# Ledger of designs, part 47: VH-VL binders against f1miw6

Target 1, 251 residues: f1miw6
Amino acid sequence: MPHFAKPLLRNIITRNLFNSIKKKQCLQYLQTLRTLQYDGFTTVYFGETDIPESLVTGEDFSDGYYMPTPTWCVVHAGGSQGWVPWKYRMFLRDELCIKQEDNLFFEFCDVVKKAYGKCAIVVKERRRQDATRPKEGKETEAQAHVPSVVNLTSVTCCPEVAKSYGHKLLTLPSPYNYLNPLDSAWSSLKWFIINNRKEFCLQSVDGVYSYQYILFSDLISKGIERINLSKWRTITTKVRRWENYYLGKLS
Key: E = the ipSAE of ESMFold2; O = the ipSAE of ESMFold2 at other seeds; V2 = 0.75 times the mean of E and O plus 0.25 times the DockQ between their complexes.

## First folded at step 21 (VH-VL; framework fv_izeltabart)

Design pp2 (at its last look DockQ between E and O 0.72; V2 from the best seeds 0.73)
Fold by ESMFold2, look of step 21:
Formats: structure tokens, sequence, C-alpha cells
Structure pp2 (fold): chain C 251 residues (1-251), chain A 121 residues (1-121), chain B 111 residues (1-111)
């Protein structure tokens, strides 16, 4: 009969974390966030997502024949006031040195200061940060990375840079990622890509072949625009219901 | 006319599975969150979960998240509830409902007629 | 979970009289000066019908005899002059926190 279609993002409760150190980290994060909100800080979620080119083209990577395709990293920020009014960034993942500009986070902090005043800037904890805390200088980058959880290090976020603009930098504990409305925004962008990529395809109509190319930047730009202020208010409200759940359970 | 029509209910044995459908019409399907809510015979209302048709995102009542899956097909304007490992206590009328969610307030402003699931030997 | 407790469980009232149904939340559902809770009406064999949202705002098409009041944890649905079509079960519901929860219901019967 019809195959079962699964949702792109499932916000499920991770039960095994309520009685751990991560439970305390989540409670501390939520209490700090609410204190900053009470003190007049505008909450802004800053982050990135990966968009593999195969998602845009619709072409499946074969079982073993097809070579890896490029993966695009999109960097943006938003909150209950919509997307931050700065140009989102899009990098090829394999351009790590080029992507990690020293001044990008400075620029971001300046833009949100001008737009909103003092901000609580929330960044998702990198999944490998808990495991890679240097016990004593053991890591040296000569040739190999540990390719776990995909590298989300396109931008370096320094707390002292944020502080110099009057902001506070907060880290959202992993694995409480469903407290991040950016994850819902990224899911909506990917959903838009899947459902609209045909409209951005160039075709040849001559008698030999259909030649198809996807206008990547136009598709992404349209998908980001589709996530409007009303959508942002809805997803931040849904995240707040999760926050209230955890404050009730953890405190 | 905004309308929601559930189907797929019936008699099922304990431990069995069932998929419910909710066909939506008369509005832009992707503009509204959709919910499943159930009501056991002679009992009150219990929220099962919700889904965002514009992003495929779901939120579940933790009571059901291990056994029930909410999904949809935007091309058919149809919401689904896949239920597994069914128990006698899952016997209920299952409603789908549209959310009035506007960012400022929320409410289930349109409900279907319900479809009945009976779990019995 | 936020428990919504209604009082009374059932109520018998004469036509033309006032009916008052209480709903108490186990914690405040007030945020940004808005109460994140609703009232629904359900007649036997029918789905629920939204009456009041945001504690006090009547849904379109709901008669003026229905009103909602209260804030924080304590809420009241009032029907100022009962009509025959008003005999039903009434539910409060919060959407402040997941999971969304309903009160146990108040059955309003004709005396």
Amino acid sequence: as target 1 above (251 residues)
Amino acid sequence: EVQLVESGGGLVKPGGSLRLSCAASGYTFTDYYMHWVRQAPGKGLEWVGEIDPSGGNTNYNEKFQDRFTISLDNSKNTLYLQMGSLRAEDTAVYYCARDLESGDWSGMDVWGQGTTVTVSS
Amino acid sequence: DIVMTQSPDSLAVSLGERATISCKASQSVLYSNKNWMNWYQQKPGQPPKLLIYAASTRESGIPARFSGSGSGTDFTLTISSLEPEDFATYYCQQYYSYPLTFGQGTKLEIK
C-alpha cells in the first residue's frame, strides 16, 4: 500500500537526559535566557545548516558509484522578530579556511546591535565540543579530522566579541536542539527545496535531451524569504512551549 | 467551506497497527498546523500531537511518541496518524483539528467528525 | 504537565439562568499579558467547538451570552442566560506548555 512518509524534523522528548549533568545544563541555560529576556535582551538564534547539492538536484548518490557532491553551508540568524536584517552566508563545506573569516562574527554583532540593541545571542553547542575539550594539547591538525556530526564551524563565535557590543553569548546544550527555532526554520527551508526545485530548473526544449540546471542561490533565497515574520513568531512560540515543559520538569 | 474528514478507524487486536487519515479541503493546507486529539468513550479530550505542513515538523505528547507517528502528504492535503502496538486503552474517537495559530494566540478552530478506533480481542 | 481542573464536574441549571464553570491551572498560563488557554463546547456525538480563545476572546459566531474571564491560574466561563442549545460538556484547554492539556470537562444539564 502507500509507503509511510516520515517528517523531516521530529521534536521528541529525550527521556534519558532528565537525570544527568545535561539536565542541569539545560535548566541553567533556560534560567539564564529568561533572566536576559527579563532584562530587555532581544533573543537572536545564530547558526548554520548543511544543504547537500543532491537535495537541490534530486539526484540520489548511488550505492557506491557516485562521487561525493558538494555540500553548502548556510549561515543565518533569527528570532521572534524574523530573520536578522543581514545577508545570510552560503559557503562550500570544503572551503573551511575560506569560510572561517575572522571578522564575520564582529559584523554580525554590529548588525544586531544596530537593529535590536543588546541581544542574547544563542548558538547551538557543537556535538563534538564535550568530547574534544583538550585534556592537554593532544590535538594537532596535520592531515585528518574526526568527521563526526559534520563540521559546523563556518563561523567562530567569541564571547568577548559579543560582550564588546553589549551582547551576551549563550550556548544551547546538546542534545536539547529542539529548543532551537533555527532547526525548525532549516527544516522548512529544506521542505521548500524538496517541493519547489522543479520550478528553478532550466530545460532545453530541442529534440535531443532535456538539460537541467538548478539555480541554487535563487532557490535558497526564495526559501529563506518564505520563512516570514509570521512563521518565525509561530516557531519561536512552539519552542517556548518546549521551554516551559522543561522548566516545569527540571525545576 | 473548510472541511476535515477522518477515515481509517476500525476494530484492531491488541498489539496491532492502524493508520488514520484526515483529508483537508477549503483552505491553504500549508498555512496551518494540524493536530490529532482523541477521546476515549465517556472520557475527556487528550492531545496526541501536531505537525507543520510547511516544514514537516512534529511535536508529540510524550505519552504517544514511541508508538504513534504523525505524517502528511502535501500533494493530497492529507494528514496521517500511524498507530502501532495498540492497547485496549487506545480505544477512542480520533479527531483531526486545524490550529488557528497566528503567533499571538492559538485554538483548534476546525475539527473533523472523528473516526473510531476499537482495540479488542 | 499542566493540569487543568474544572469545577464542578456536572451542573444542572434552568433555562434563562446563569451558569458558571471554573477552570484552575496547576501553574500560571500567563505570558506577555496574555492567558494561553481556550474554552470548547462539545455536544454528544459531535466534535468539540471552539468558544473562547486567549481566555476572553469569543470565536466568530459565538453568542454574546458566552464570556470568559480570569487570569494566571483561575479562569471562568459564564453563560449569562441559558438557551436549550447550550446544554453540553465544556472543556478548558491550555497551550502555554507542551503537552497541550484539557480539563476533565463540565457537563451542563437542564434542570
Scores: ipSAE 0.740, ipTM 0.897, lowest interface PAE 1.0, mean pLDDT 81
Fold by ESMFold2 at other seeds, look of step 21:
Order: structure tokens, then C-alpha cells, then sequence
Structure pp2 (fold): chain C 251 residues (1-251), chain A 121 residues (1-121), chain B 111 residues (1-111)
């Protein structure tokens, strides 16, 4: 059966829900979010997704898969107002690991301030790694002086930068990732890619990667455009139903 | 004419499995969330779960998430419910339904006639 | 789970008379000044049919004799002049929180 016939996402109750520390973090997150919304903060979800090359080419490598395999990272943001009026970013993620782009979060905070005023900016909690070997570099170690800094794979999200624009940065606890409507938007983008990628492919000659990138950018742009305001309102409403579920269950 | 037709119901022993189908016609399948809802004999309605045909995203009633899987085939405009580890309590008529999705509004505006699942020794 | 409790379980009413059905939610289903609940009709041997969404908005093709009212936790379905076609079981249903839940149903009978 074609791999695109299978569901990409499944919202399930995780084992980690019974973790008392994560339960308290989720309750605090929800209470803070609702307070900020009451106080007139616009909620904006800022995040990223990985798009492996196989999703674009359609190659099935379920057997014999190994590193390195090119993967694209897309960074964007949205909420009940739709996509933020900000050009999304794409980064090629390869064997060497992409260094985080400077000033992206600073620029983002400026854009959303101008568009919406004060925002509650929600970022997913970084997945846990060994405490003894974090994703490091000389610059990463130098930034360890600010332990509350939240990092995506490709973007540094600093609470003090958000505060300087009148925003509040919130961290969504990791076991509750489906409280993030951006993940539903990413699922829709990947579904669009699977079902439309053939129309954006070229026959290869020398320099195939360059031509594929040109058409790939168009594919991504069209996929993002298809997630319109109505779709954003639907997925944020469904996240709210999950929020209400967790408020009832975690209280 | 919008139409939903369920099939795949039948008699099965406890612990068994079944796959239900819901064939949709008369509308753009990818524009609407789809639901499974069941009704035990002489009882009320119970929501099983939903799926977005435009993104594959599913939401389940926690009661069923470990035993039931909702899926679809966009090329056939068909919704599926895979049921495993069936129990006598799962005996019911199973309906598929289309959701009226309009921004913040929801409502199951089109229903199939249902397919009967009987779980009995 | 939000429990939707209907009252009465069964109601006998004469043709041409008014029928009222109550639905109480175990917690408020009001958010952003909207009530996240619907009403359905189910005739014997048939699937449910959507009557009213958002507590008070009639679905397309539903006769004007059906109306919904209420807010927060307390909701009412009113049938202003009962027709023979209206004898059925009626369910309220909330969309405020997962899982989506239905009331236990109210059977409307001819007196």
C-alpha cells in the first residue's frame, strides 16, 4: 500500500501523563496561558518541523536505511489568526549539523509585536538529552549562563528578548506536544507534500539537487498557503478541546 | 447527493477483530472531518474518534485509543475503523458521520445508516 | 469527561402541543461567548440527524418549530407545535472538551 495512505499523526494519551512533575508543569503552563489570554496577549506558536528528503522524492527505504540522509528543517509560526505574516525559514540539515541562525528570534519578536502587539509565544520543550553531553559548541557553552534559554534545533529563543518586546515566552511541556496546533499544521504540510510532490519534480541531469530545491521551495510555499485561516481556526479549536480535557484530568 | 455507506460489521468472538469501512460520495472528501460514533442496543450515542482527511490527524476517545485505529484512503474516499481485542461491550451499531466544519463551529451533519457489530461467544 | 444529563428520560406530548427537553452539562460549555453544544434527533431504526448547532443555530432544512436556548450548563430544546414526524429520541452533545459526549437521550412519545 502507498505510504501516504497511512495516518501521519495520532493524538494519544502518553505514559508520561502520570508523571507528577510533568503533570504539574502542564497545569502551570495552562494556567499561565489562560491568564495571559485574559490579559490580552495574543497566543503565537513558534516552532519547526523536519522534512526528510524521502518525503519529497517518494523513495521507499524502509529497509537498509542509514545515515547520512538529507533533511530539511522548516521554521514558522501561527495561531488563531493564521500564519504569522513572517517569511518562514528553511535550513538544510545534514551530517555536519546546521548552526543556529543568528537573530531569527529577535526578528520574529519584532514582526509579531508589529502585527499583534504583546504576544504569548509558545515553544515546545526541547527533548531531553544526556545531561553530560548537550548539543554543544563553544557558543552553546558560553550561553549556559542563561539556563532558561529555550532552543529549537535551528533557533535560540531567549526569554529576555521576548520580554524586551513586551512578549512572554512559554514552554509547552514535552509529553503534551499535541497541545501545539503547529504540529497539526506540520502534519497537513507533510500530507500535502506526499500527495503533490510528483507535480514539482524535474527529470534529473547534472546538478539535480539545485533544480529540486527550486521546485521544492515552491512545493513548501504552496503547502503552507493551503493551511489557510479557516484551517488554523479549526486546529486551534481542537487544541483548546485537548486543553480542556487536560485541565479536567490533571486537576 | 451526499452519502455515507458503512460496511464490514458482523459477528465476532471476544478477543477478535474487525475492520469497518465507510464509503463517502457526493462531496469533496478532504474538506470535512469524519467521525465514528457507536450505539449499543437500547443505549445512547458514544463518540469513538475523528480524523482529518486533509492531514491524517486523529483524535480518539481515550476509552478506545489502545484497541481502535481510524484510518482512511483518499483515493477511494473511504474511512476505516480497525477494531481489535473486541469485548461484549463493543456490541453496537457503528456510524460514520461527516462534521460540519466552519471555523469555530462543529456538528455531525451527515450520517451513514450504520453497520452492526456483535461480539458474542 | 463532561457529562450531559437530559431531563426527562421520556416525555409524552399530544400532537400540536409544545415539548421542552432539558440538557445540563456537568461543567460550562461556554467559551468566547459561544456555547459548544448541539442537538440531534434520532428516529427509530435511523441514524441521528443534526437539528441545532452552537446551542441555538438551526441546521439547514430544520423546521422553525425547533428552537434551542440556554447557556453555560443549562440548555433547552423546544418544539413549538408537535408534528407526527417529531416523535423520536433527542440527544444533546458537547464539543467543548474531548472526548465529545452525548446526553443519554430523551424519548418523545405520543400521549
Amino acid sequence: as target 1 above (251 residues)
Amino acid sequence: EVQLVESGGGLVKPGGSLRLSCAASGYTFTDYYMHWVRQAPGKGLEWVGEIDPSGGNTNYNEKFQDRFTISLDNSKNTLYLQMGSLRAEDTAVYYCARDLESGDWSGMDVWGQGTTVTVSS
Amino acid sequence: DIVMTQSPDSLAVSLGERATISCKASQSVLYSNKNWMNWYQQKPGQPPKLLIYAASTRESGIPARFSGSGSGTDFTLTISSLEPEDFATYYCQQYYSYPLTFGQGTKLEIK
Scores: ipSAE 0.727, ipTM 0.893, lowest interface PAE 1.1, mean pLDDT 81
ESMFold2 (binder alone), look of step 21: mean pLDDT 92; pTM 0.945

Design pp3 (at its last look DockQ between E and O 0.93; V2 from the best seeds 0.82)
Fold by ESMFold2, look of step 21:
Formats: sequence, structure tokens, C-alpha cells
Structure pp3 (fold): chain C 251 residues (1-251), chain A 121 residues (1-121), chain B 111 residues (1-111)
Amino acid sequence: as target 1 above (251 residues)
Amino acid sequence: EVQLVESGGGLVKPGGSLRLSCAASGYTFTDYYMHWVRQAPGKGLEWVGEIDPSGGNTNYNEKFKSRFTISLDNSKNTLYLQMGSLRAEDTAVYYCARDLESGDWSGMDVWGQGTTVTVSS
Amino acid sequence: DIVMTQSPDSLAVSLGERATISCKASQSVLYDNKDWMNWYQQKPGQPPKLLIYAASTRESGIPARFSGSGSGTDFTLTISSLEPEDFATYYCQQYYSYPLTFGQGTKLEIK
């Protein structure tokens, strides 16, 4: 007398269909990317990361209590040619819920056009947290993971803006995060912050965030500089090894 | 002089766990990816995975990823391999190796002497 | 996974003679006009030693008698005049795709 057999079987079938859809999306992404690269498009990864203020101040997560800290969002881009020669943006997360940078993507497209010519601009798909029980239709779930406009939390990435500059906007499908070299760059930045934050710490009066913002911005700038061209070429080469793995596995 | 010294090998029962260490010296630890590679008795080489000491980013041979974890301690210039759910097939000499990964090419140019793991009832 | 197949599994050669070892990849490892593969030497009781990277470039300190050639799927390691210290097992290895994979090895024995 098995218990929960029918609900578990339905969840397994639904999960397998979802995985099949995501595998096809990944294969299509990789084939499109390869075609664009053959056609002379420069690949540029555009994205964001969250840096909790506790990472900068050294607050320990191990206190065992939920103590929310402010979170900073950094927006930047890079590829095998290094960081895009573009002023990265830094936003406080609470401020982001109130204000969006509505012209940022337009400026970005102009900068990368001037720097590299036509680009394949890759933006990571924002993951939707789904239960193991799908909504009523399979097509609805698949369509919900492929938005018509590619968005970061802080920036709206419009395909028509990219196209007007001769660029192509591509969405990197979830859950294939190994295919995003920007994730490795963010890890290196966070490593730099952890290991160098005391060097950038100055004495200040309590409750004055303007002094901390100046030091934090300088720390972030130095961390970004440490991720040089050689590091970017290494990171993108390792992503290519994952691309080759997935092309073999999914074909 | 660049040196890699592994330790922590030994006899472990099936289903058990073991942590290997690799102490690095003679170079800037954070400049180079580090690998674990194993060799079963009388057999060839098998890549386990790699880690970036300047960011903690890892790439695993997927066959080991559920059971093995690569980590490091930059303050000690030490690489670790945490192995769990060990099987007889995991019996091997385990090497750590430095990779001069520099964007356009790669090569494991420095290897340790290896540490032996034996998984037996 | 890319399978690297070496031939022969073992080879007996006299001192001063030429040895050649073949390595075939199950798919091309050529990208951006580079072949993403290496050769290693392993003597008994020792760890592997990098000989050649990028298919044909000798690592620092490797004697000129070692050379690598080939492209795409077919590669050859050549030792032009065997010395006593050259009797070892040789491995090819690709880094074109994850996981990184090695050939099964070719043991070079003294005749």
C-alpha cells in the first residue's frame, strides 16, 4: 500500500517535461550564440550582482538570527575583451524598489557599439521560483520562464533598443548558470571585498553612510580592476568548455 | 621552488568520508587554478575537478559532484578535497596540480607526489 | 565526454631509436586555430609531468627530442632519440570540453 504514489508520479512527469523544455532552450541558445559569433558579433555579458553590506562590514552570518542588512546592486558587463569600457552602476536595493534606471540600457548599447561594433548581448533569465506542482497548463509554465522583455532587477533590457544599434539580445536560460562568465567575475569581486575590506576601512562617525559609500565605492572599483583582461579570457574560456559539454550532452 | 604536498589519505570503509589536503608553497597561490586528479592502481588518470583560489569558483567532473567538494583556505595556501559516500572504485592515488590557466592555454605544470586513498571493507 | 584514445597501449623500443605515440580524440579539439590538448609523462612512483601543451609547444625544461604534432582529432608524440630516462607512461589530455579527460596511457618500455 504505497502512500503519495499518485501525487509523486505526477510531479515526476511534470518535472521531466520542464527539464526537456529547458534543455531545448539551452541548445537553441547555444546554437544561436555560435551563429552570431561566426557572423562577427562580439559576445558581451550584461548583468548584476547583489553585495550585502555585511560582506563589506564583516558582519558574520553565523549569529543564527535573521538580521536583515542593506544590499547593494552592482550592474556591469564584460566578455573575452574584458570589462566593457562603461561606468558600472551601483544601487542600494531599497532605492531600487522606488527608482529604476530607465535609460541605462540605451547608454550601454551605444557604448558597446562604439567599443566593439555589433554585439551579442547576453542577459541571464531571472529565475522564477516554482513549486513542484505546476499551474494548470504546461505551456503557461514554459511561457512564464521566457519573458517578452529581458529584465534585470535594476534595468529593462529592450530587444528593440539592442536591434536599433545592430546588436542581438539573447537570454541565457535558467538553470544553466555555468554558461554565464559574469557569475565567476562576481565571485572574484566578492572574494576581493572579503579579503581587502579592512584596508579600505576608515574611522567615521556612526550613522553617516556617505563616508562608507565613498570607501565602499573605492573598494568595488579596485575589485573590478583586479578582474583584468587575462582573468576575463580565462573565465570565458572555461564557459566555452561548459558550452561544449552541454552541446554534446543535449544534442 | 614551487611545491605541492598532499596529505590526509588512508584506509576508509565504504560509505565513509575523508578530507584530503594539498599545501602549496613557492608561488602566489591566488594566481593559479588548482586541480584534483586521481589514478586507480595500475590505471590511468582521471580528472576530479578544479577551483579558482581567487574567487572559490569550482568546476567538477559531474560524476563526482554529488559526493566530492573542492575547497580552499587562502590564509594557509591549502587546497582541500572532501570526499563522501566513498566506494571501492574511489581507491586511488589523489594528486593536486597547479594549472597555468591564462586564457588562451592551459597545462597542469606542477603536481604533488600524491596521497593514497584505499576504500575497503 | 571526449574520449582520448591512445595507441599502442605499450611499445618496446631500443635506446637511441625513435618512438611515436598516437592519440585520437572522439571529436575535434581545435578551436581558434589552437588544439586544446596536452601531453604528460609519468615515471613509476612519480606524479605526471607536463611535456607539451597546445599539441606542439614544449613546456620549459623539456628536452628538444620531444615533439608533438597533429591537429583536430589526430595527434602524435614523437621522441626522436630515446634516452634511458624516457621509459615511462605517456598520457594525452584534452581541455577543449569539460570534463577534462586523459587518454588511457601508452607505456614505453626498453627493448
Scores: ipSAE 0.773, ipTM 0.913, lowest interface PAE 0.7, mean pLDDT 82
Fold by ESMFold2 at other seeds, look of step 21:
Structure pp3 (fold): chain C 251 residues (1-251), chain A 121 residues (1-121), chain B 111 residues (1-111)
Amino acid sequence: as target 1 above (251 residues)
Amino acid sequence: EVQLVESGGGLVKPGGSLRLSCAASGYTFTDYYMHWVRQAPGKGLEWVGEIDPSGGNTNYNEKFKSRFTISLDNSKNTLYLQMGSLRAEDTAVYYCARDLESGDWSGMDVWGQGTTVTVSS
Amino acid sequence: DIVMTQSPDSLAVSLGERATISCKASQSVLYDNKDWMNWYQQKPGQPPKLLIYAASTRESGIPARFSGSGSGTDFTLTISSLEPEDFATYYCQQYYSYPLTFGQGTKLEIK
C-alpha cells in the first residue's frame, strides 16, 4: 500500500502544521477582539452569503443536461445591536460587474462610525481552494489558471480605510465557523427563503435576471427583517460561549 | 399542554448506530432551541448538543460531534439524534429538552421522559 | 470545559428543616452582571425540572422555599423548609461556555 501510505502521511503532517497555525491565529484573534471590546469598540461582523437560484425555485439539476443557474450574493453586517443600519447589497454573480474597490467598504465604514462610533469590524478569512487538501503546502504554479476575481461583486475590505474612520479591521480565521454569528443569520435567512418561496416565486427564465432581482430582493428583505434584535442577541451570546470555549482550550 | 416524547431507544451492539426521535407538541416548534441531554446509569447529566429549528444551526459538545448528528423536520415538529459508532459508555437515558433561550438567559424548561439506549454485545 | 462541582454528594435532612447545596464552578460564570448558571431538580424515574435560572431567578411555578444565591464561582441552592416532595437529586448547570455542563448532583434524602 505504498501510494496510499505516502499521500496519507504527507496529509497528516501538513494537517498538523495547518491546525497549529490556525489555533494560534484563533487565540490571537480572540485576545485582540476582547482587548478592543474592553477599549470600547463596538463589534460588527461584516460578510456575505451565496443564495443559489435553485434554493428559491426548487429546481432539480440531476438530469444529464447541465443548465447554468445564477447565484445571488448578499452582503450585510450585524452584531449584538442587530443588523447595521446600512442597506444590504445584493448582486447577481453571473452578470458582468465593475469591481467596486474600496468605495463600498469606505461607505460602510462611514455608516458604522456614525451609528456606533469606533468599531471592531470582523471579516471572515476567505477559505482558499485546497485548504481542505493541503498536499503541497503553498500553491505557486497554478495561479495563472485560477481566476483572480471570485465573487465579481465582492467588496474589498482595506485595513487603512477602516483605520481612517477609527475602526479596527479583524480577520476571523477559518475554520472557526462557530465564531461568526453571520453564519447563523445566513442559515436563518436561507430557511426563511425555503419556507416562503412560493409566495414570492415567479418562474425563472434563462437570460432574464432583472425581474428576479426585484422579487428576490423583496423575499430577502423580509427574511433579513425576521432576524430581529432578539435573534441577534441570542446568536451573538452563543458565539460568546464558543469564544469562551476556545479561549480555555487554546490557552 | 407542551409535550416532548422521545422514541427509538433500544439494544444496539458496539459499533452500531441508532436514530432517536423527539416529537414535540403544544407550542410553536420554531420558537425554541432544542437540546439532547443524556444520563448514564447511576451518573449525572451530560449535554450532547442543541439545534435552532428556525435555521438548522447546531452547537455540539465536541466530545460527540464526530459520531452524533442532531437534525430536525419542521413539518413533523420532530427532533432527531443520529448516533453512530456506538460504544458501551454511550449506554444512557437520552432526553430531549426545550430551551427558553434569550439573549440574557437560558433554561431547559420542558423535558421529555427519555428513551433508553443500551450498547452491549 | 467548565467543571461544576457540587457539595455535598448527598445529605439527609428532616422535614421542615433547611437544606443547603453548594456548587462551585472551575472558573467564573459571571458576564454582563449576570451569572450564567441554573439549578435543576430530578426525582427518580423522572426527567430534570428547571428550578432557578440566572443563579437566583425562580422559574414560574417554583415554590418560594427554593432560593438561589452566589456569584462568580460559588453558588448555593437553599430550600428553607423541606417538604416531602423536595427529596430528589439537584443539579447545577452553567451556560457561560460551551459545552454546557452540569454538576455531578446532590442527593437530598429524608433523615
Scores: ipSAE 0.781, ipTM 0.919, lowest interface PAE 0.7, mean pLDDT 82
ESMFold2 (binder alone), look of step 21: mean pLDDT 92; pTM 0.944

Design pp4 (at its last look DockQ between E and O 0.67; V2 from the best seeds 0.73)
Fold by ESMFold2, look of step 21:
Structure pp4 (fold): chain C 251 residues (1-251), chain A 121 residues (1-121), chain B 111 residues (1-111)
Amino acid sequence: as target 1 above (251 residues)
Amino acid sequence: EVQLVESGGGLVKPGGSLRLSCAASGYTFTDYYMHWVRQAPGKGLEWVGEIDPSGGNTNYNEKFQDRFTISLDNSKNTLYLQMGSLRAEDTAVYYCARDLESGDWSGMDVWGQGTTVTVSS
Amino acid sequence: DIVMTQSPDSLAVSLGERATISCKASQSVLYDNKDWMNWYQQKPGQPPKLLIYAASTRESGIPARFSGSGSGTDFTLTISSLEPEDFATYYCQQYYSYPLTFGQGTKLEIK
């Protein structure tokens, strides 16, 4: 299979000098996370993944150059306690208007409060930096006092909303993707889709979207169920080994 | 019976490449992480890396991440180690091993017999 | 990297006697009241065999004469009464942090 389609995650240790600010952010993140864990906060990873429709069908719908492929977005959360007891959300992006649910984060915070009590809610940094040259890096000392809104593509994650439920919202720095166990869960979901999509493709004979959506949702639901509590404990334990590596290596 | 069988070892010149295989049988391949571990002649054990056959996620010993690649073929229940830019120090017996799953605990509970790689001029 | 240091490098012991092998980690491998380390046995020409996981829990099929003890940084493998099949090289291994690392080994020989 082409390496662009494979869900393999290769954890590559970066040694780039341009990542010095991100190293400090990573150490600050890890120290904060450990403090919250010792203070009794349950760690919950909240995030999203994109599933191109071509991954499900096995076909390339690009009959012409520049045609966008349909993409599905799945939003869910989990940790060492498994998937949170919250119905994941699924959106179709490319051919249909993306539907953002404005109160989704409020609902999520309420659900995890009821399930686990106070949580450290971790979201991955999604902001892409345009400049490879450092122009504004020296004046961001106000991070401790200025609340930042951390946005997923589909959900606005406000720190003050989390705080109102007794939670803390943390941002995982982007160059350290292997510190996010949700990425491993997403890779497992995509791997399940690739290896089981034959049944979906064979049953999709009439072409109606309602019928196709039902089969697609069932495939996704089965893939999520396959990532059980034991799997979640394994992937969070392996993330902890990387956390320990970075706490020892970087300071 | 659970079995792991390595193959593909041999003699290779410095700077060369080699691909090792590990054929697994007797268990559900996707249920367990798989490891590569090597042992130089008369020396101890050194962990190379691991892969999750249910999601393709890999973790490497930093020492090898630039030269070695772990991959798999689920349809053949086979694990691979692609080795490049080989050096004399890479001369070793290479083992594949299955990871124990018991809650939060880990251990390499099944090992292959190993395949020998010799790197010399 | 966490360095696992075993002592002694080689140990000569008579059949029926007690053997002890020490392993010291360069930093604690204790997390959440669990010690994240294992013991392996390796006979010449054979792959390693898992003996003890979680510092003190015997793997299935391992005789009761094998026991593991210790916590944090200092660990001990004890064989209470040596039998002929116990003469081998023994390795400790940590899985607290990446990379996974093994001790250098302790060769147990017949006196």
Scores: ipSAE 0.741, ipTM 0.898, lowest interface PAE 1.0, mean pLDDT 81
Fold by ESMFold2 at other seeds, look of step 21:
Structure pp4 (fold): chain C 251 residues (1-251), chain A 121 residues (1-121), chain B 111 residues (1-111)
Amino acid sequence: as target 1 above (251 residues)
Amino acid sequence: EVQLVESGGGLVKPGGSLRLSCAASGYTFTDYYMHWVRQAPGKGLEWVGEIDPSGGNTNYNEKFQDRFTISLDNSKNTLYLQMGSLRAEDTAVYYCARDLESGDWSGMDVWGQGTTVTVSS
Amino acid sequence: DIVMTQSPDSLAVSLGERATISCKASQSVLYDNKDWMNWYQQKPGQPPKLLIYAASTRESGIPARFSGSGSGTDFTLTISSLEPEDFATYYCQQYYSYPLTFGQGTKLEIK
């Protein structure tokens, strides 16, 4: 495979702005986030990424020949303080293992409370449907409220659980993924995987999945560790420059 | 010694394309964000965009995002600027620059000598 | 976009005398008690050179005669005693918001 001749993540401005509802949601999100930060809440981005096994093995399906590929989901959190001191989770994602764990979010909220005190926990809006009819006459009544439960595909993020720990759960509006520093962290992790997977892939005699999993888990662990505090501070600072751009454009 | 050397500039007709290169040496390429900045004749500095060599993340000045692409080749410690649909107003000296990045502070602490792009019929 | 406006556009000052260059941002670049702006020097035929980051912190190797001051929207670069090598164009630059923007430049000429 070629080196990273092209960026894995491109943050660009869409020339046509989104409809009035989505712009209002972004403004409300940013204003709420800045108010919480001023009030002493620590910002923590909680999210997930998919790592297909083909990314690890280097297998190529370029001609459209379809093969089932197991996919791992990594769940973690971070911010300007670095990765949260919480053991990230990996889930094998196939039709047999699709479930959400409420107790995991409860554990997470307890860990970040002990580490940082009250937090603004930011979760990316899970895909629902595309924006449809604009609320032209209802801008003052535009719904800033997200569903009562904010879901990752593998974890249920309940606002009341967050509130019980003194946290505030925020949803980052879907079309503004540029405002999520976890996307940059995930790109760095995937870049590390692509460039280091040969060092963690042993070709033993009829290698067993469990042996490959041991090396795979170590690969992921090393990739996460490489995204250190200095890197986290850099990517959150870059996201803040986008936040400031949108605050200037939309206010 | 830290060095940045741009190349690939030249004369191109309007509507044409050009790829600029920036060869980096004397430091760990993946430790620093890299920028493209341009300067039209007799004018000031204009930021084009940036890239993170350790993860491929890019950020662009919206003025250029439809026509310009920043990329790199880590095996060659080389930064690229692919420019398309060039116009006369794109005539400028194009600089690559390394970012003094500390997590909380930023500044372009090393610059190349620049490469000149002239768009003229 | 945050507009950085420099004053004056050009300035002639005698050797050994003081030069003062102003930069005004169209909105505050202060965040978390830090000013997110820099100063650069560009000599004729050369690329820019970083002088001051974080509004007031000199880059390594920059002589003490260069100093930056100000906060929020109003910033000043001062050269306390001009030397012949200080003939150049000076740019302020903000990194508070995307896109990164530079001032239009101030050309410093030695009388």
Scores: ipSAE 0.754, ipTM 0.905, lowest interface PAE 0.9, mean pLDDT 81
ESMFold2 (binder alone), look of step 21: mean pLDDT 91; pTM 0.943

